# Designs tried in a protein design chat: VHH binders against Geranylgeranyl transferase type-1 subunit beta (CDC43). Part 43

Target 1, 376 residues: Geranylgeranyl transferase type-1 subunit beta (CDC43), of Saccharomyces cerevisiae (p18898)
Amino acid sequence: MCQATNGPSRVVTKKHRKFFERHLQLLPSSHQGHDVNRMAIIFYSISGLSIFDVNVSAKYGDHLGWMRKHYIKTVLDDTENTVISGFVGSLVMNIPHATTINLPNTLFALLSMIMLRDYEYFETILDKRSLARFVSKCQRPDRGSFVSCLDYKTNCGSSVDSDDLRFCYIAVAILYICGCRSKEDFDEYIDTEKLLGYIMSQQCYNGAFGAHNEPHSGYTSCALSTLALLSSLEKLSDKFKEDTITWLLHRQVSSHGCMKFESELNASYDQSDDGGFQGRENKFADTCYAFWCLNSLHLLTKDWKMLCQTELVTNYLLDRTQKTLTGGFSKNDEEDADLYHSCLGSAALALIEGKFNGELCIPQEIFNDFSKRCCF
Below, E stands for the ipSAE of ESMFold2; O stands for the ipSAE of OpenDDE; V2 stands for 0.75 times the mean of E and O plus 0.25 times the DockQ between their complexes.

## First folded at step 12 (VHH; framework vhh_7n9e_1)

Design o2 (from n3 with E107H; at its last look DockQ between E and O 0.75; V2 from the best seeds 0.00; counts 0 for: pae E 2.8 > 2)
Fold by ESMFold2, look of step 12:
Structure o2 (fold): chain B 376 residues (1-376), chain A 121 residues (1-121)
Amino acid sequence: as target 1 above (376 residues)
Amino acid sequence: DVQLVESGGGLVQAGGSLRLSCAASGFTFSSYRMYWGRQAPGKGREWVSGITRSGGRTYYASSVKGRFTISRDNAKNTLYLQMNNLKPEDTALYYCATEYSDFSLLHLDYWGQGTQVTVSS
């Protein structure tokens, strides 16, 4: 529906490429910087560049080779002397014992290395079993959910650390990258029945997933992607799937599409957000929720493009949140572009185009190449 | 680092009014959209109102439209909720919130401990 792929009035591809490249160029090396978010910065930047057809393996493979130094293997002070591994965000933040490796940095690094086609890392350096044991240790034994890292004192998840659907997704994605496919594969490392129980407990009465019985587009995408990677989407009832699709469609702010009755029900509807998606009822549209809502719909039904107004969300992204002077996408029309929204706005467009793997948040062709090269 | 401190709750009879305030610190208040939410006992969390950075656009749940008014004072880093014609069903813990980015997978909601509003019949 967007006809301009390189036109100056629509997608500003060269500006987007420069935007993402700037973030990589300003990122200090592991020997020169202390930015604890560097794995996320790399992931969002190279994902964005990959979406805009930059061969990131060729251009950045050697330059980003230092990422391997963030892979840490250690032995827990527990009765079994368990060996675990994972990725740290900063080497100066590396605290002895496993409290410094964490699930988000590990996933960001693994996905980045897949996009860089660093198959040598996966074949010769990654200790998949010690990484999977780290994931195992992050599972809450009573709830089945996951925390991001281990508590220094207990070598188990911290009692003060949050646990939610984000970390369930991250944990399962890591195991999936490490080769887990069947329930038996996952069960070697985690309690999948407790995990499924936790995910189902996060269902909201009228569809979708969320905390405090408040449906949330981001948690919904995390839950559905987790279930997809576990080959367990069929465990959702047809009623819940239908309610969730309906809830997601209502998140599109529109006076011209499937949500017209919502604009009359929402007395505060504002034309400025037309076409965009809100992440929760009664909140403004946001670029990232275009991706989270569209990915959720994509996972629930093959008819998702017919059910929502993809032209309207494309117009919202390109006309309201794309920043044509700097490149990138902003959260909303009042803010400057930032890396997170630039990546997810680009991912939403790529998903609509059919070129993005929403379950793993990487371009589809890159996932296909990884699957062929690293058969499990 | 982010601090959101609500005040102005209390006991009020049906038909009465309250004005809630939220003092914000630890971030550039004028750069963020702000929201009010509430949670009644045994119910899910509900977002009742939102306001843009400048205050030029506002958003209300249908259950409070015409009775509640959100506003902000960017010079004082303060968010307000004027609540008129209160009903017993408005009884809830009220909290102010914003979304804050830290490069995590999802934006986090930052919200205070809330202020209790109790409307007697």
Scores: ipSAE 0.469, ipTM 0.783, lowest interface PAE 2.8, mean pLDDT 84
Fold by OpenDDE, look of step 12:
Structure o2 (fold): chain B 376 residues (1-376), chain A 121 residues (1-121)
Amino acid sequence: as target 1 above (376 residues)
Amino acid sequence: DVQLVESGGGLVQAGGSLRLSCAASGFTFSSYRMYWGRQAPGKGREWVSGITRSGGRTYYASSVKGRFTISRDNAKNTLYLQMNNLKPEDTALYYCATEYSDFSLLHLDYWGQGTQVTVSS
């Protein structure tokens, strides 16, 4: 008789802190195989710790040294001898693509530095123009989308990662961090209109954004965040916004909501997913989609908390995917906690509490401090 | 590299049955949820069924519920879809997908090339 501990599940803050801390401590160790992901690990860990009110700048400033070493400035072999800069995943030459400046590592590094309040480095050492020029070179001139990395020899982007809305978001986020605020600012480095055109082309017929007319909550969040950063959410039609909101709300698994999974008729209602969000239609709930869906709703409407069932989301995260013994959050109730889902699960909770900036994917307090100190 | 290879498709008459298979490699198959999707000509992609890593929970779209059965053999790294009482509207390219996650901002599904199912009236 599993005594249903009747009390509202609480956030195990101390365990979560320890969970994220462990991941940071494992970074210096020789796991050579994770070098390509180290920047991401730092970002997710620092983000998680920050969400749980750890003064990361005071405690984990030592990681700045490593990150700073991975900042590279180089000259492209083009007719203009274009100077670009960014962050690499590894300094080890024998790791394919690890030594190449790429958009994800650059964003992860910048956001981590912001969370660690490395403002002096931002102001005095980072070349914002060369960072922005890197982003410029990543834009596909034919479509307006972005490649994730540049081949310095061929000046060609990786074809494998082309046209992904994630990279649109990452690119714009980097430019935003570099000081771009207006369309004019962005236009100095990218074809903003072409980018907007591309994003709009990724609209699905029934709402939301996705590839091949398949709406996806993650892509939706990326697209909306990009539009928000570009101050261009108003370019969306009211109908599309409404359809998207409706679609997102239907992604929440619930016995009581509009999707009355009539318990009797919808044999497919899984109580284990109650309150959770789907990434796409007819899929199981996932911890990360709690964040992506909530962030999307948050960007679309101020009344998003009234439209979705935030309490059920909280319960889903705390009761189903929170790991009370180890800390962290799992993807679902069957898996162990992992860093990615721990970060996004925590971010979802913070977003509900109004303590998270979904546009830049950092704690709100950190964002506020950054905005005050970095005069763009 | 994650690889998914679908097989078992073909031409079948209405009311007939097919069994699709998906061979998985390049990742720990038993650690991930798996799905079957389909795309009919001129239509969008539709997810028809899902199964948890242990096989303890399954999901079916309303359109296939009662007719299709998803299963998995973790020892063989293989996903199955038993399709019974097939209808012309089931005609589509069927593909299997995994929720494999990398350290990217978003974890995306990986899917194979698909297997064609054609149901004649």
Scores: ipSAE 0.764, ipTM 0.907, lowest interface PAE 0.7, mean pLDDT 89
ESMFold2 (binder alone), look of step 12: mean pLDDT 82; pTM 0.837

Design o3 (from n3 with Y59W; at its last look DockQ between E and O 0.67; V2 from the best seeds 0.68)
Fold by ESMFold2, look of step 12:
Structure o3 (fold): chain B 376 residues (1-376), chain A 121 residues (1-121)
Amino acid sequence: as target 1 above (376 residues)
Amino acid sequence: DVQLVESGGGLVQAGGSLRLSCAASGFTFSSYRMYWGRQAPGKGREWVSGITRSGGRTWYASSVKGRFTISRDNAKNTLYLQMNNLKPEDTALYYCATEYSDFSLLELDYWGQGTQVTVSS
C-alpha cells in the first residue's frame, strides 16, 4: 500500500525567497572578482525570486538606478571611430578609450532589466545599435565564434579569451534582445554563416556538442539555444538530433537506464545520484545539469517529458540538493547552497512546470510580457 | 593560482600496474570533488573516475571498473589513481580535474597538464 503524503510542501518556498533576497542585500566581499560578477548575481537572484512568485519589478525596480550606471557607451580608437556600448562589472577599472565591457555582464544586465520590466530604459537610454556593434567586434572573423571582450590595446577581440559556444549564445541572445529576428537582421552585425559553421563544427561524432571532442550538456544547451534564437534548429540532421536526444537521456542516473531502452542495470549507477543528471559521461550528477540537460531535450523535442523521468529528477533536486535550513540548492549532496545552483535548480523545476523559457533563460511569463511590449 | 600537477605515468607492459598522483594547490582541495580523465590521440576526452570530497563515494567508467582505484588524501592535497591490469587501450594522457565557476554561464573544468601512460602489448 502507498503511504499518504499529506504533510508539508516539499518545496521550502519561504527559505528560497530569503536565500535569494540575502544575495541582493549583501554581495560577497570575501572572493576576488565579486565586483565584476554583480550583473550575474543580480540576474540569478531576481530570476530565482521571480520563479518563487515574488513581483520583482514592483519590489526591486529601484535597483535599476545603480545597475544603469554600469552601461558604458564609448568610441573606439579605430579608423572608423566605431561607437560601441555594453555593461561593465566594475566602474573602478574604467580606462579611457579602452573597453571593460563584456558580453556576459551585458546579457545578464539586459535580462535583469527585462525581468524588472524597465522597457522605458530599452526605448530611451539603451543604444541598441552600439550594443549590436559591440557584439560585432567580439566575433572572430576567421572562425565565426565569439570572445567575451575586446583587447584594450587593439580594441579587437582578445586573443587570450576563450571563443566557445557560451559566447556564441550570449552574443546571439544580446542581438535578439536588441531586436534581431531574421537572418537579415543578424547579418547586419555578424556573419551568421560563419557562426553556423562554427556551431556545426562543435558537433560530436555520436551526438551532442562539446569541447575537446567530449560531449557536454552545457555546451549542448548553448548551441541549441543559439540555433533556436537564429531559427536554425532544422539545420541539424535528423540523425544528429536523435543521437543527441539519446545521449542526453543517458545522462539521467537510473538503476535501469533510461525508459527508452530495455530494462537493464546501469553500470555507472550510484543510488546517491538517482534521478539526477550528469553533464558528461562518467561524472557525478549535479543540480545545474538537471537544467542544462532538460533544457536541451526541451529544445529538441516536444515529447521530452515522456522520454525522461521528471518525477525522479524532481526527487533528486528536492531530496538531495534542496537545502531546507538555509534555502537554495547545492551543486551536490556534499555542498552548501550557492547562488548559481539555486537559480538553476529552481529553473529546472520551473521548466518541468512549463513556466520557464529555455531560449533566453528567464521565466516564461517574463518572456511573454517582453515579447508583447517590444514588438518589432 | 589553481595548480594540478600529475605524475607517475610511463611505459608499462600489458597486465602491469601504475599509480598516478595529482598534487593540488591554490584552492581548498578538501572542498571539491575530484576526477581523473584521459585522452588518447585523436579521441575525445573520457572521464575515468571521480571521488567525493570525503572519499566516501567513488565512480568509475565501465571500461576501468574493477581495475582502477581512485583515492584522495585531503591532509596532503593529493589525488591518486591506482591502475592495475593495464591494457593497450588504456594508453592516453591522464589528467586530474575539478570544476569551477567563472560566472559566465557554465561551470568549467580545470585540468592539470597531464601525465602520459603508454601500455605496450
Scores: ipSAE 0.564, ipTM 0.818, lowest interface PAE 1.7, mean pLDDT 85
Fold by OpenDDE, look of step 12:
Structure o3 (fold): chain B 376 residues (1-376), chain A 121 residues (1-121)
Amino acid sequence: as target 1 above (376 residues)
Amino acid sequence: DVQLVESGGGLVQAGGSLRLSCAASGFTFSSYRMYWGRQAPGKGREWVSGITRSGGRTWYASSVKGRFTISRDNAKNTLYLQMNNLKPEDTALYYCATEYSDFSLLELDYWGQGTQVTVSS
């Protein structure tokens, strides 16, 4: 009878720190195959460490050298000889897409540099205008959405990555980091109205955002974060906000209250997912969706903690997906810890504690410091 | 690249049975949850069934519960959907899907091309 030690599960902070640290240490010895994801790995690792109160600027400043080397400035073959800049994933010439400036790597790099408090580099070396121009070139003129990368030869974005709300968020986040705060600021680089139009077109009938009228918590978070950064959340109708809140609340798996997935007719309550959040309707809970759903709720209403069951989600993370032996968080109770879910699981906990900025997806303290030092 | 290839669809009479298969490649199949979804003509996409990586837990939509069985063979990188007592309302394009993360901020669903199931009255 394994006496379930009923004590409230605690965060194993030391193990989590070690978990994230291990991922950072593996980056120099890197299997050539991970080069494309190195910037993301740095971001998730540094973010995780920061969440667990590690002074990352003091301890991991050596990574700045590598990141800085991946900052590229180039001239486009257009009529205006447009100068753009951004970050690449790899400096190795022969890797398709790895040597191309792309939105995700650029954001990951910028956020990592912010977390590492490389403010001098931001102020003196980074060309914010050329970064912003890169973002400008990524916007689709026909739809207002963004492509993830530019083909320097054709000045065309990859069609595979077009129209994804992730890239809308990433683009706006980059511009925000570059100093854009008002609509006028954003309009200098992008068609903000078209972007807003596109985002609004991704509203689902029953609330939330997603592709093809399929609401998705991740896309919802991206859309809302984008709107927040654009100071445009007020453009959402009250009805849509309410519907979205309702939809998000129903994504939390619970045996109690109105959120009972237990309709006599529907699939039996899964105790393994208790307190967890679904990414979509009728799917299993996932650690990352805890963050996406909570962030969305946080952006929509100040009373979000009263509406959802934060204690249950905490229990879900600490009891089900936290790995007490290795550190980190797994996607679910059956899987091993991975960097992505570890970061977002940690972010979810930090968000609940009021220590995480969901708009830029960085610790709140780091955000505050950045806001004070970088006079935009 | 993640690839999902559905097969096993076809025309069947009401009350009949079909077994769908989904061949997975380009990722570690045994590490991911898998799902079946469907889209009927003129209707939105709906989830039909899900299975955890080990097969230890399964989920079914109320409309198919008791009739459909999801299973997986991790050694063969294949997902299955046994459909029994099929009804005309089960007519749809059936998709295999996985939740896959490529470190691109979100974990997204990857879908196959689908296999058509048509149930005649």
Scores: ipSAE 0.810, ipTM 0.923, lowest interface PAE 0.6, mean pLDDT 90
ESMFold2 (binder alone), look of step 12: mean pLDDT 81; pTM 0.822

Design o4 (from n3 with S101P; at its last look DockQ between E and O 0.57; V2 from the best seeds 0.00; counts 0 for: pae E 2.3 > 2)
Fold by ESMFold2, look of step 12:
Structure o4 (fold): chain B 376 residues (1-376), chain A 121 residues (1-121)
Amino acid sequence: as target 1 above (376 residues)
Amino acid sequence: DVQLVESGGGLVQAGGSLRLSCAASGFTFSSYRMYWGRQAPGKGREWVSGITRSGGRTYYASSVKGRFTISRDNAKNTLYLQMNNLKPEDTALYYCATEYPDFSLLELDYWGQGTQVTVSS
């Protein structure tokens, strides 16, 4: 982390490494797991380790080889006997939906294997077409959005699953990893026109993205990253981009409420939150929203570091939510570190340093190496 | 499962007061920050107040500060919103909420069905 080169380091790097390693050590082996979140735990852990300069491919490549057993190919009982594939969360059949392939587990597993540099898997084992067909089946034909999995009884998208911007991002990220780059590449598997229509329908009138005209920085980051992977950011109007940048900047908590204008005091200002970001208007600051807001800003403008006063958010992360005794980052100053906020707090710092690829949520060096291989 | 049950809404004349309650179950209430939100017909959801785990810090939207008071009773697993000097603009469905992780990329919001507050001129 570049901030460590300007004097005594404020970042407790060794503690962070141990924090993430503990989560990998506690994870059940591939043969014993009841935990449906194993792919997410692996992803957050090795992403954090990679951010802190651990060579995860050398150290964990063999030890995490059991992840490959979670890749499942199956034949749908539909009129065409469609072959699909993806990743499951657990191999234990007694847990409802634990043995069903789904989009989040598939993305987490693929990104983890990219960070492990498991290129043999990507060139010989991964059936890109059956995986892309799974993504295709998850698209809602009327809205263009995606659900996370198929109903095992109907082989159609689950009617009870959420279909929102999260799964649009996950779907496009999976196809990108499988080699889709052009509109024509994506159109082989999904309806990109309906997808773009859905994304645009989630624009809020005063900027940002969200459901029912409620701006949300997490959904905003998902939408912008999806558009970036589709090479479609320039489809956003200049006014919407400007409104969104303004909305995002106002998510940073300060004594003045507006970082660019010193004309009024923020009566609800709380020093514990100073410099941090809220994910929606009128909520407390949260470590993960530092990442979601900063990622959104960096996709929208080259000047993002100057606009949001990155030193203030760095101080929030390092002084308020970094846990120096255990490693990791907490959601807020009152809680213990957890894996999700530890990964995203670390990613926010890495993004500020220019070492993180926000579109795929992996370190930039790893993305560059993957891009050179482009075997997908 | 997480359960949030709001009560205390109703019809009130402008300038009046109401106290909303939210009974929580299915999670360790004292470990989570809690919020009140509202949604008027045909409008987006608006978050109006929040409170930390201990109740030591509170947050209010500018539209309600000075009129609304959030509080919690961790022994009773109950969140409260005291609303004074109500205005017709405060008419909305009010709900309590928290964020609960599910490891599907973003944290989920959990909220109840809400309680209707209608402020007459």
Scores: ipSAE 0.509, ipTM 0.798, lowest interface PAE 2.3, mean pLDDT 84
Fold by OpenDDE, look of step 12:
Structure o4 (fold): chain B 376 residues (1-376), chain A 121 residues (1-121)
Amino acid sequence: as target 1 above (376 residues)
Amino acid sequence: DVQLVESGGGLVQAGGSLRLSCAASGFTFSSYRMYWGRQAPGKGREWVSGITRSGGRTYYASSVKGRFTISRDNAKNTLYLQMNNLKPEDTALYYCATEYPDFSLLELDYWGQGTQVTVSS
């Protein structure tokens, strides 16, 4: 039984490029159902292509036209006639919420434009102040958290999405992109102290961040990234940092770890998730949590590569969730590749290689270029 | 819309057994991993068991290992939790959950309303 010594799986770069390219090509197609997510699709695809060293600005600049059309400036029905701007998911009026400016689409659009190096648009067309004012209006005055979108008629945020740490991150990331660097800058648009208070309130007792005292690696990453962008990581106690690091390290699945998967036959440790990361305690490993956990570790300590098993993560991604035939990455070894996991799986690999900026969730080279060109 | 409806909870004496069910709708059930969680009064949420989409792999928290069995019927879009040798410490609200992709950076967990399990001493 020739144990095919399957040498260490290599990144199938060409297949990944094709995978992301296919998703970009599907965007013009009239499938109405994807309109709400088009901005996200563009972001994940462009990000993936950029990670795999595709000059996206040269090849996919045509997408800028579509994105630019989805930039909307409007006046709120408030006493001050506040002018806000942002990006919508769709221009089609018949799609509920699709025509409303929202934080996620705005961030995805901005990041995509940055990756596509549309600097002229940033400097001459985008109204950074009105973008920032949109973010201001999304902040909940009572809690410091953010709503994902505004109802232009009622000036009320969506209650469904309130208090989610994702939107804290998205809001701060938008402001950062708009030029905010210091606390004073941020305070011009948001109550930074209240935001910080809210984030701190989401600390879990045993480390990490999450809702209802349930630590979650994704929320942890969002919180830490937000704090990083606010230059406020030092506000975390050493104990909390240590606890969080410990918690994150325990999210990596191993034969010696706390989580052992069993087959139906109660057989020995299932190695299928070996090296992968859990999003939460007692859950299966997932490709996306490789990124969220690694990003969190990266933000907390410079020695993060020494603390976790990066090689095992790489092996997990390349051997278990990488799709060698189609390109892309799947959520787990049983599923097909999808755009979200493909992007984050790729980002995890890039992060390990030092080629990814986890704070803004873009390739490091793109971040560097953006920082040089955009004088904030 | 994703819907999860738990059932099968109740009052049982220590050492007794219960079988929980979770009826899933609004998504392709067979494509997703499923989990059972519980929350005891005054305690945090705890994941007790998980199962892959095919049912090929299962996970159990140490507290329930050997006593609980998770299973799924993809044809019926139903998740099960067989609970044997129940203990007072198993008293909790039990809920089923799925991981559902969200295009807004993170995957979200969807939960049902839960079913109450009370184990008397």
Scores: ipSAE 0.782, ipTM 0.916, lowest interface PAE 0.7, mean pLDDT 89
ESMFold2 (binder alone), look of step 12: mean pLDDT 83; pTM 0.837

